# VH-VL binders against q983m5: the designs that were tried, part 36

Target 1, 189 residues: q983m5
Amino acid sequence: MVKVIASSLRKGNVVDKDGKLYVILFAENIHPGKGTPVTQLDMRRIGDGVKVSERYRTTEQVERAYVEEREHTFLYADGEGFHFMNPETYDQVAVSEAVVGDAAPYLQEGMPVQVSQFNGIAISLVLPQRATFEVVETEPTTKGQTASSSYKPAVLSNGVRTAVPPHIAPGTRVVVMTADGSYVERAKD
Below, E stands for the ipSAE of ESMFold2; O stands for the ipSAE of OpenDDE; V2 stands for 0.75 times the mean of E and O plus 0.25 times the DockQ between their complexes.

## First folded at step 22 (VH-VL; framework fv_nisevokitug)

Design z01 (at its last look DockQ between E and O 0.31; V2 from the best seeds 0.00; counts 0 for: pae E 4.0 > 2)
Fold by ESMFold2, look of step 22:
Structure z01 (fold): chain C 189 residues (1-189), chain A 121 residues (1-121), chain B 108 residues (1-108)
Amino acid sequence: as target 1 above (189 residues)
Amino acid sequence: QVQLVQSGAEVKKPGSSVKVSCKASGGTFSEYAISWVRQAPGQGLEWMGSIIPTSGTANYAQKFQGRVTITADESTSTAYMELSSLRSEDTAVYYCARVGSKGSSYYMDVWGQGTLVTVSS
Amino acid sequence: SYELTQPPSVSVAPGQTARITCGANNIGSKSVHWYQQKAGQAPVLVVSSDSNRPSGIPERISGSNSGNTATLTISRVEAGDEADYYCQVWDRSSQHYVFGTGTKVTVL
């Protein structure tokens, strides 16, 4: 670990706070009209996923962990967790649900995932920005449907609830953002 | 100041398993990892694996992959190492240790007292 | 399969200097840590990151690392220095801890 100033912290950095490791989710340096510049950090605690928000003076020293990123390939999930393969060593690694977190429903067999490791231990994942899923539930498309621009509720094949344009019917494959399930476009087949 | 206190000595039969505990006292678990290292009689130190106590994910030495399971319970500040399919060459003292880090390098700065496991018929 | 080789034994008279080597290809590019293990006891960290001494370790114990050799030096050896000594690195390519083969220091 290395001491750094708070203003140097960025999304994806890992810091030690009070004996716990946190992944930075969002960092912003704020210069108010009066007072001392501050760094706003939104962080996720490793292990249990608890999110916290903290303000630091921009010059305040924070201990940053050295983190190594390696690509892995998602294989499958079971009662022991989510299983990945390192493409260089072919080792299989089980990663706990706590570390995978909200990304879990977006994992697909064969998906390349960037795994952040501290001491060889997986502490966070980065999925591809987009993934394709089938819409399994939504209001049917009918002839003469109004030109409403409102998105309608839908359920994807991975169980995620999202909103889709009115012209999307059940059975349609759609591209969504893996961060939140937001609709991007109809899949190109 | 953290101290690591391990469970007592055990005698096991070949083919069985052993689970050794390592309890941190004098505070909560550190932000780093807990490692397991063994030492056969008259032999050197051999790393087995490490875990960040609350992560549920471990890093295992290749030699022990498939035979070792390392877990932790944050609520009791206790780490565990289970070694299965025991053989006579698994007779050793098993240590837990707290991992310290500097830059991209890791070392063991606090060690438990060790647990003797004897595997014999 | 990064391996750290140490001499099996070093014998030294009281008051003299013991030098314990830890050899590997390009070990000078890695951070080397050293442990002392007295008979019947757990290991104790005596040097971290090539040359840093933890609190409570006397100045007569020091470390260096360059090229293919890291060295632990014990000046003015005392009977209490009789122990096994191990070097250790973190190997990034394997994501493994690697310990040296160990050196028994005997004080004559």
Scores: ipSAE 0.267, ipTM 0.720, lowest interface PAE 4.0, mean pLDDT 87
Fold by OpenDDE, look of step 22:
Structure z01 (fold): chain C 189 residues (1-189), chain A 121 residues (1-121), chain B 108 residues (1-108)
Amino acid sequence: as target 1 above (189 residues)
Amino acid sequence: QVQLVQSGAEVKKPGSSVKVSCKASGGTFSEYAISWVRQAPGQGLEWMGSIIPTSGTANYAQKFQGRVTITADESTSTAYMELSSLRSEDTAVYYCARVGSKGSSYYMDVWGQGTLVTVSS
Amino acid sequence: SYELTQPPSVSVAPGQTARITCGANNIGSKSVHWYQQKAGQAPVLVVSSDSNRPSGIPERISGSNSGNTATLTISRVEAGDEADYYCQVWDRSSQHYVFGTGTKVTVL
């Protein structure tokens, strides 16, 4: 473990809080016009997936875990877990469902993923922020609805529920954020 | 300094299970992983698996996958190794060890005293 | 599987230098650690690949690594150095801690 200032923390970093390990999901340094600068951290507890939000002074010391981060590609999932491969060495690592957590639906074969290991144990993943999926279900469009109108409910090919513009129909491939499944744009395939 | 104290010797029948404990004194497991390593009589060291007590995340040697379970209780600073479907070949001294690391270098820098598990009919 | 091969035994006279080898393909690119195990005792880390010497370990014990061979060197051997010695690596490919076959060092 090493102590670092809160403002230096980034998404994907692993920190120790009250004896538990957390992966940082979001980090932002906020400099209010009046007041003390703070670092906002959204974190997920490793093991049970509990999400927490914390604010630190930007200069506050935080315990950061020594984590080995390496780029891998997702291969497949089976009863033993999710399998990733180092594209340079071709070494493979199996990661449990518990560690993968909510990222599971967004994993696609060949997807580059950052695997973090603590003392040789895979503890977290960082996926690309965006991924492309096919819309398999969505509400019918009403005449007169334009692209600027309200979004409608949809279901992606991975089972994730999202909202899409009215002009999006089943069969259309869309780009979504892997963090929450939110619609970004129509795929340019 | 952190010390690891293991539970006492066990005598088990084939097919049964054994659970060995490893308690940390003089410190906590909070910043470390714990490994389990066994040694059959007159043989070498064999890694079984490791756990991060603070998260409960564990990995296992392929040889023991499905037969070994490693857990930890942070409130008591104790790690556990349970081995099921015991065989005579499982007779060995079982060690817990704290994993030290720097970067991607992993080693065992603190060891328990060992627990003899004897499997016999 | 990745395997580390050690000589079964090494004999050395007091005051001399003992060298224990640990062989494996391209082991020179790995961090190699060494453990001493005296009869009836738990292993003790004597050499870490990092820059920090374990507490209580004399300077006369050192490790080196190159090519396909890692070497533990014990200078000015004493009777108390009689023990089994194991090399160890973390194998990224198999995701295993791998120990050497062990070497019994006898002080003549």
Scores: ipSAE 0.191, ipTM 0.698, lowest interface PAE 1.8, mean pLDDT 91
ESMFold2 (binder alone), look of step 22: mean pLDDT 93; pTM 0.957

## First folded at step 23 (VH-VL; framework fv_nisevokitug)

Design z02 (at its last look DockQ between E and O 0.77; V2 from the best seeds 0.00; counts 0 for: pae E 2.9 > 2)
Fold by OpenDDE, look of step 23:
Structure z02 (fold): chain C 189 residues (1-189), chain A 121 residues (1-121), chain B 108 residues (1-108)
Amino acid sequence: as target 1 above (189 residues)
Amino acid sequence: QVQLVQSGAEVKKPGSSVKVSCKASGGTFSEYAISWVRQAPGQGLEWMGSIIPTFGTANYAQKFQGRVTITADESTSTAYMELSSLRSEDTAVYYCARVGWPGWSYYMDVWGQGTLVTVSS
Amino acid sequence: SYELTQPPSVSVAPGQTARITCGANNIGSKSVHWYQQKAGQAPVLVVSSDSNRPSGIPERISGSNSGNTATLTISRVEAGDEADYYCQVWDRSSQHYVFGTGTKVTVL
């Protein structure tokens, strides 16, 4: 364990809070124009999966647990969980649905993922911030809509619901944020 | 005081399987890793694998990969180690042990009393 | 595979100091833990790499680690210190717990 400032914490880090271990699901530093900067942490308690949301002063000291962090490649999912491979050693690790959580829909074969392990067991994942999916459903484009027009509902190939610009049509590949499925841009591939 | 209590001695025939239990009492169970370590007669300690009960998935020593299964039941605070395709060389005392706390240090601070597994024809 | 090598045996007279070595490449960069195992008993953690001394473990028992050698030191050895001692590390490369070969300490 080591004490670090809250602002240094990132998704996938493991922290000790009140004698319980949490994995950080989301971390954001908020610097208001007026007021004290704070770090927003959404965490999952490792022991029972309870999700908590906490705010710290950005300079506040937090206990961070040391875990092994290694890049893996997502392979596939089955009844036993999600399987990842270390591209260097070719070792595979199975990750439970509980650990993968809301990241599951965004996992794609061959995707590089940062896996945090304790005792050789995966306890958290960090996905790339962006991923590309095909739009499979969306509303028809309306004549006269411009880029500044409101976004329209869409469904991605992974089943995730999002909002896309009016000019986006079914079949178009788009880049979305893996955190919430929000549209970023049309894919360049 | 945290204690690990293991199931009793087993006598098995070659080719069979054995499942040893390890029940935790006097403390938390779910988020702490449970390791299994065996010791053949007159030999040293050998790590077999570990599990974090909350996650259900385990890590295994390469030597035992495919032949050992480690599971845990949070509701009963019990970890299990099943070893299949038993051989005479598997005759050993099998220990469960808890990874130390506070902090995630990679040491085993609490040990079960051990379970003797004898494999003989 | 990462391996920890210990001397098979160490003999020591009562009141003297026993030193048990644990050798491995760059072990000095690892957290080394030590276990005591008396005959017919389960191992007991006697030295952890952290600042916490296990409960019931006397100050006579200490660990050091540098370079390619970790050392367990038992000062003012008593008859009750006769046991097997094992060093242990976590090997990140293999993701294995690795135990030393073990050292039998005999009190003369």
Scores: ipSAE 0.053, ipTM 0.668, lowest interface PAE 2.5, mean pLDDT 90
Fold by ESMFold2, look of step 23:
Structure z02 (fold): chain C 189 residues (1-189), chain A 121 residues (1-121), chain B 108 residues (1-108)
Amino acid sequence: as target 1 above (189 residues)
Amino acid sequence: QVQLVQSGAEVKKPGSSVKVSCKASGGTFSEYAISWVRQAPGQGLEWMGSIIPTFGTANYAQKFQGRVTITADESTSTAYMELSSLRSEDTAVYYCARVGWPGWSYYMDVWGQGTLVTVSS
Amino acid sequence: SYELTQPPSVSVAPGQTARITCGANNIGSKSVHWYQQKAGQAPVLVVSSDSNRPSGIPERISGSNSGNTATLTISRVEAGDEADYYCQVWDRSSQHYVFGTGTKVTVL
């Protein structure tokens, strides 16, 4: 363990909090115009998978474990989990469904991900911030809607439910955030 | 405080498989990294692979890839090592060991008593 | 692959100092751990991270690591120190634990 400031923590890091270890799932540094800068952490406790959300001052010291971070490429999923390949060595790593978690529907063949490992065992993934999916279902616009730009429900090709602008039709490719499926823009095709 | 107790000695025929158990007591089993290390008679220590039970996947030494399977059962706090296609050269004492905790160091601080596996040819 | 070489044996008289070496290219850049294994027993960690002594290990057992050599030093050797000793590293490039070849310490 090494003491680091909270603002240096990122997804995939492992920290010690009160004698228990957590994997960082999400980290955001918030620098408001006034007030104390903070680091927002969402993390998962190793051992039982309990998720916690904590807020730290950006300069607060936290104990971080040594883990290895290496880029991999997603290959496929099967009954043993999600399989990734190191593009330089061609070694494959199986990552459990528990580690992939809510990121699973956003994985695409060939997608580069950062894999954090301890003892050569994957403990977390970091996906690209954005990914492109086709809208396969969305609600039609009603006749009475002329000036409203309310987002409407949609289902993406990966099964994720999200909201899209009214002009998006089935078959449209859209860019979404891999963290929560939120719509960013139409794909530039 | 932490103890690792392994299953008893086994005698196996070539071509068969063996599954050695390692039951943990003390600490939180699912957070351990458990390594398997073997020692042939009169020889040194040889790492075979490791598992962290909560993550469910194992890291295998290249030499044993394809012949070794390492698993864990959290409900019984037990790790397992299965070695298949046994040969006489697999005659050894097989140890389980906990990788250092907390702070995830890369050494083995608690060892099981060892399990002798004899492969008769 | 990364290999750790130890002398096969070291003989030492009671009260003297035993030095057990663990050699590898640039081993000084790695954390080296040491185990003692008495006959018929499982290994026991005696030094971690080059020079840290676990609880219960006497201060007369110490370690150092620099350049191409890590060394386990046993001062004021006693009959009970007779054992096999192994060094060990984690090799990040291969993601393997690597043990040294082992050294039998004989107390004369």
Scores: ipSAE 0.359, ipTM 0.741, lowest interface PAE 2.9, mean pLDDT 88
ESMFold2 (binder alone), look of step 23: mean pLDDT 93; pTM 0.953

Design z03 (at its last read DockQ between E and O 0.67; V2 from the best seeds 0.74)
Fold by OpenDDE, last read:
Structure z03 (fold): chain C 189 residues (1-189), chain A 121 residues (1-121), chain B 108 residues (1-108)
Amino acid sequence: as target 1 above (189 residues)
Amino acid sequence: QVQLVQSGAEVKKPGSSVKVSCKASGGTFSEYAISWVRQAPGQGLEWMGSIIPTFGTANYAKKFQGRVTITADESTSTAYMELSSLRSEDTAVYYCARVGWKGWSYYMDVWGQGTLVTVSS
Amino acid sequence: SYELTQPPSVSVAPGQTARITCGANNIGSKSVHWYQQKAGQAPVLVVSSDSNRPSGIPERISGSNSGNTATLTISRVEAGDEADYYCQVWDRSSQHYVFGTGTKVTVL
């Protein structure tokens, strides 16, 4: 089985712990001022849905699960779920809302997504870390805010709430992290 | 001991649909993957699809895609297989089975008693 | 599509050894599972990829795999071993379960 360092794990990855499969729901590398860097992993156990939270040393080896990871393209969503297509075989796979979870707002038609399958069933998705959306509204800037100062509330075209620099206005396309919607940069269009 | 108990025999007309149930007991249903396998009279075993109740979606054999629907109800520990547009060739014993696995390989370690579905005009 | 081929039938005398083959390209690289199905009954797993033998399965039943052929071996065959036997693999490429064509074992 393939082992990877904890710090390399990201949302959507599937790991094996004591013969049980876990989907990474949240991953964060923490670098304290003093002490050993650690990776925080929030995981959901496959089968009973139990959520666990664990910390690893960033360099600690974690066993990846025996799941098929294949690149797909997001097509559309409907009442049956979210539909993806393998661009090589043209096979389609349906993924439930339960599996997609909070990744749903970030899915865009044509987006490459890694689908993890167990027993041929999609059990997890790995989205691109970054995605681009238009800012549709922003809150007023606080007096004294500059381009290098505090962020202001904004809403993206997909309905996700985020915080953007003061100079960002409605209509501007921005790059955000798909894991939490956090602002990265203005889109280079 | 895990047991799978299926619904009773069915007699159906061509063009109709049949829904077979598979109730699990003796374990945690949500932890199971359930497969459906059929066997026509005098023929071999044929996999139709599998579901993991927790995830709600199923993997289907290409042959049956669009015609078979596999679902699961965790509250009742029951899996279902619905086959539509029935034809005489669909006459078979339909089995549900629990999936076991090791590494990249899957197998079926617990089987239901089977459900005979007869399709005749 | 990946296909598993079995001989239609195997006859064996009591006390002898029955060997049921399952053929496919490079099957030796796959985990092969075997099922026993007695008349009028559901299949029973007799050989799995697990290190543990399925419950209730005698040690005289074993599986081996090499090259293009997997083999189920039933030693010291008894009348009760008369059944249909199916090999099975998981095809990762197609994400399908694949069953062999089945072998009827007759105890003479």
Scores: ipSAE 0.825, ipTM 0.919, lowest interface PAE 0.6, mean pLDDT 94
Fold by ESMFold2, fold request of step 26:
Structure z03 (fold): chain C 189 residues (1-189), chain A 121 residues (1-121), chain B 108 residues (1-108)
Amino acid sequence: as target 1 above (189 residues)
Amino acid sequence: QVQLVQSGAEVKKPGSSVKVSCKASGGTFSEYAISWVRQAPGQGLEWMGSIIPTFGTANYAKKFQGRVTITADESTSTAYMELSSLRSEDTAVYYCARVGWKGWSYYMDVWGQGTLVTVSS
Amino acid sequence: SYELTQPPSVSVAPGQTARITCGANNIGSKSVHWYQQKAGQAPVLVVSSDSNRPSGIPERISGSNSGNTATLTISRVEAGDEADYYCQVWDRSSQHYVFGTGTKVTVL
């Protein structure tokens, strides 16, 4: 164990709190115009899967556990889970649906993913921040509609519902954030 | 204090499968992984694989990949090891153990009593 | 693959000191754990992380680790120390447990 400041913690890190291990699911540093900066942590206790949400001053010290963090490549999903391969050793790791969670629709064959392992078992995944999907459903575009118009609902090829600019038509490839499916830009490829 | 209690001895024919259970009692099911280790008669200890019960996936030793399936049922605090396509060299005592950890390393701090599996014609 | 080599046996008279070695390339950079297995029983952890003694383990049992050798030392050996002893590491590169070959300690 090493002590780290709370603001340094990111998804996939593991912390020791009162003798129990927690994997960080979400971390956000909040810097209000007035008041003290804080770090919001959503965590899962490894022993029983209980989720907790806690707030720390950004400079508070937290005990961080040593955990392996290694890049893997997504292969496929089946009834037994989600399968990844270490590109250096070719060893495969199965990751449970519980660990993959809301990231599941964003996985694509060949996608590089950071895998956090405890005892050689995957406990967290970090996807690339952005991924490209096709818009399969959205309202038709209208001639002359400006970018200042509000975003409209859309459905991506992976089934995720999001909002896109009014000029985006069905069939358009778009770049989205893997965290929540939010639109970034049209794809360049 | 947690204790690990395993299912009873089994006698099996070559080519069949065996499923050994490991139930935690006297405490919360391990906050950490459960490992399976076997010991053939007169031989040393051999790690087979480990599971974190709440996540349901396992880390398998290469030697057993494809033949062993390790599962857990958190609601009953029970882990299972199933070994398929049994051969005579699979005759062994099979142990479950709770994983302890420190720094970058892992060890087994609580062991089950062992389950003898005998494979013979 | 990473292998841990132990002497097959060690004989020791009561009251003497038994030293059980666990050899591997650069084992001193790893944490070494030790188990005692008495006849007909499951293994019991006696040393973790090179030198940490779990509760209930007598102070006569101690461990050290440097270079290419980890050592379990049993001082003032008693008849009850007769057992098989195994070292074990976690190999970070393979993500596997590795057990030593085992040492039978016989009390004369």
Scores: ipSAE 0.709, ipTM 0.877, lowest interface PAE 0.9, mean pLDDT 89
ESMFold2, look of step 23: ipSAE 0.683; ipTM 0.863
ESMFold2 (binder alone), look of step 23: mean pLDDT 93; pTM 0.954
OpenDDE, look of step 23: ipSAE 0.776; ipTM 0.901
ESMFold2, look of step 25: ipSAE 0.631; ipTM 0.844
ESMFold2 (binder alone), look of step 25: mean pLDDT 93; pTM 0.954
OpenDDE, look of step 25: ipSAE 0.791; ipTM 0.908
ESMFold2, fold request of step 26: ipSAE 0.669, 0.677; ipTM 0.864, 0.866
ESMFold2 (binder alone), fold request of step 26: mean pLDDT 93, 93, 93; pTM 0.953, 0.955, 0.953
OpenDDE, fold request of step 26: ipSAE 0.813, 0.824, 0.817; ipTM 0.920, 0.922, 0.921
ESMFold2, last read: ipSAE 0.692, 0.707, 0.647; ipTM 0.874, 0.875, 0.857
ESMFold2 (binder alone), last read: mean pLDDT 93, 93, 93; pTM 0.954, 0.951, 0.954
OpenDDE, last read: ipSAE 0.803, 0.823; ipTM 0.923, 0.920

Design z04 (at its last look DockQ between E and O 0.74; V2 from the best seeds 0.00; counts 0 for: pae E 3.3 > 2)
Fold by OpenDDE, look of step 23:
Structure z04 (fold): chain C 189 residues (1-189), chain A 121 residues (1-121), chain B 108 residues (1-108)
Amino acid sequence: as target 1 above (189 residues)
Amino acid sequence: QVQLVQSGAEVKKPGSSVKVSCKASGYTFSEYAISWVRQAPGQGLEWMGSIIPEFGTANYAQKFQGRVTITADESTSTAYMELSSLRSEDTAVYYCARVGWKGWSYYMDVWGQGTLVTVSS
Amino acid sequence: SYELTQPPSVSVAPGQTARITCGANNIGSKSVHWYQQKAGQAPVLVVSSDSNRPSGIPERISGSNSGNTATLTISRVEAGDEADYYCQVWDRSSQHYVFGTGTKVTVL
């Protein structure tokens, strides 16, 4: 088995805990001003769907599950689910909506995604941490406000609601975190 | 006791479809994958595909891709294998089996009794 | 595709040891499982990758693998051991189950 530090774990990773497989639903590294840094993991157990929350030291070793993790490219979604292709073998895999979950809005054609397979079946996805979308709606820009000013509500091209700096206007492409849609920076494209 | 009970024998015409059921009992259905394996008369075992009921998606052998559909109903603890566009060569005993595993390896630890599907004109 | 090759048949006298081989490239690095199938019956797992012997399987049945050959060994063969035997692996590359061609064991 492969062990990794807790702080390296991401949403979509699959871990082995006491012989059971868990999919990470949420991962956060917490660095308090005082105290020991910890990694908060919310996980769902494969098989019965039981949800558990665990806290680890950020440097604590966690066992990764024996699942095949391979890079795929998102192709399209339809009534059968989300379809991905292995760019090397051209094999395709269908992933259910249940597995994709809240990652769905962030999927873009051609996007590289890590697909975790158990018994050849896709059980989890790991998206790139960042993705680029166009801002389609937001409040009017305020002249003279700095980047440190309060963020304003915005809607991305994928329908995700986020908050952007005051200087961001509709039509601007922005980089957001795929985990929660939070603004990172203006796209450099 | 872990048990897989399959539906009865089928006689089908070429071009038709067959759907075989596999009812599981004695364990938590959603926790284990189910595989389908067939065996033509006098021939060896051939894996067709597997499903994890929780996810509702299946992994198929390339040979059967597009022609086989494996599903699972968690409410009834039943797995299904549907094979379409049947040919005479599809005449075989079809088995469902529960998948066990260790590490990177998977195996079938419990088998159904098999379902004979005969395809003839 | 990954393929497992078995001898078509093996004959053995009662009380002797039967050895069924399963050949494939670097099979020694894989977990090999074995199934017994008696006439008119479903296959039964007789050797698994885990350390636990399947329930009801006698100790005289064992599996080993090295290099390019996996071997099922049946010691002190009995008439009841007459069956077809299949090796099986999980191929990670293709994400497929692979069965051997099968071996008919005849007890003389």
Scores: ipSAE 0.783, ipTM 0.904, lowest interface PAE 0.6, mean pLDDT 94
Fold by ESMFold2, look of step 23:
Structure z04 (fold): chain C 189 residues (1-189), chain A 121 residues (1-121), chain B 108 residues (1-108)
Amino acid sequence: as target 1 above (189 residues)
Amino acid sequence: QVQLVQSGAEVKKPGSSVKVSCKASGYTFSEYAISWVRQAPGQGLEWMGSIIPEFGTANYAQKFQGRVTITADESTSTAYMELSSLRSEDTAVYYCARVGWKGWSYYMDVWGQGTLVTVSS
Amino acid sequence: SYELTQPPSVSVAPGQTARITCGANNIGSKSVHWYQQKAGQAPVLVVSSDSNRPSGIPERISGSNSGNTATLTISRVEAGDEADYYCQVWDRSSQHYVFGTGTKVTVL
C-alpha cells in the first residue's frame, strides 16, 4: 500500500478503506468557486460488489492498493467472456462480463485497454476516453424543432443511442466518449 | 472458522475429465481468490490456477492452459476445477486453497483436505 | 521460468535447530511464504511474507529472507516437526505462483 492524495485517484485504481478493497469506477475533482476542493469517488467493493459514493478533500491521504496495471489489446468476445492480449508477451486474458460492464459496446478489435489484475485476475478495465463509431440512424432535421434544439437522436454502429448535432447524417463517423456515448466531434479523415 | 471441504476421491480413465469441488465456509466467499494446487505421488506442490469468484475468470498456470477450467458458484460458495484429457501423469492429490495477500505477493492461508484423482487404464 | 531450489532433506536431533533454505536469484526482493506438510495431510501455512507467523504456529518456527536465500528455522525441534516443507513466492513477471522443490525434515 501507498498513501496518495485523493485528487490523484483515477478510474481503475484500487483503494484500501477500513481493511476492504474498492475499485474506483469514477473520480472527479471539484473546485467550487468558493469553498474547499473535493474529490468525488464512486467505487465498488471487492468481495460483495457493493457500490459506494464518497467525497474526500482533494488533499486527503488515501491508501492505494497494489494491483498490476498493464496495457492489453481487445481481441473478441464469446461465451467465456471478453478476450484481451498482452502486446508484449502475446498472452491472452479473459475478462468477465461483470468486470467489463457498461463498457462492452465501446470495445473495438485492437483497442488498447488498461487492465488491472489482482492474483493475475482482471478486476477492472479502463478504456480510451474516446472511440469512433459510425452513425447508422439519425432523425432528420425539421424546421421549428431545429430552432428549439441543437442535437438530435442517433444510433451508433455499436447500438448505442446518443445525440448528435443537426449536420450529422447517417454514415458519418463520429467520435464519442466511451463513458456514456456522448458526441465529441466528427471523425477526422 | 474458515474451512474448505473438497469432494471425494475419483478413479478415471485416460482421455476423460474430472471435476473437483471445493466448498468454502466461514468467510466471504466472493472476496478471496481460490487456488488449485496438485501433488503427484512422491512429488512437490504444483500450482494450476486461481479464481476470484466475484470476477468470474481464472488465472491459469501456463502448463495447464487449455486443459484446466476453474469456476466458482457464489450461490453455493463452491469453487470447481475441471481437468480434461486425463493421462496417467495426472494422478495426484488436488488441493484447493484460499489466498491471502500482502503488497505484491500472494499466499495460501487455508487449505482443503485434498482430493485424490487416480488415472489408470 | 523462476525456480526455487530447496535441499531434498534435513536430519536433526530433537532439541536441535533445523534450517531449511530456499534459493533463487534475488529472492530477497520477493516475499517468501512457507508451508509444512505432514504425512498424509494438506499443507499448512507456517510463515508468510518472510517472517510473519500465523496464529497457532509456535514461536520457535521463524523465517528470514536476504540476497539469494530465504531460510525457515525450526528451533528446539520436536518429533511433531517431522514433515515436508515448501517455500513459495508470487512471480510478478509471469503472474504465477512458484513453489520450492520441497525439503523433508527427519527428526532422529
Scores: ipSAE 0.341, ipTM 0.747, lowest interface PAE 3.3, mean pLDDT 88
ESMFold2 (binder alone), look of step 23: mean pLDDT 94; pTM 0.958

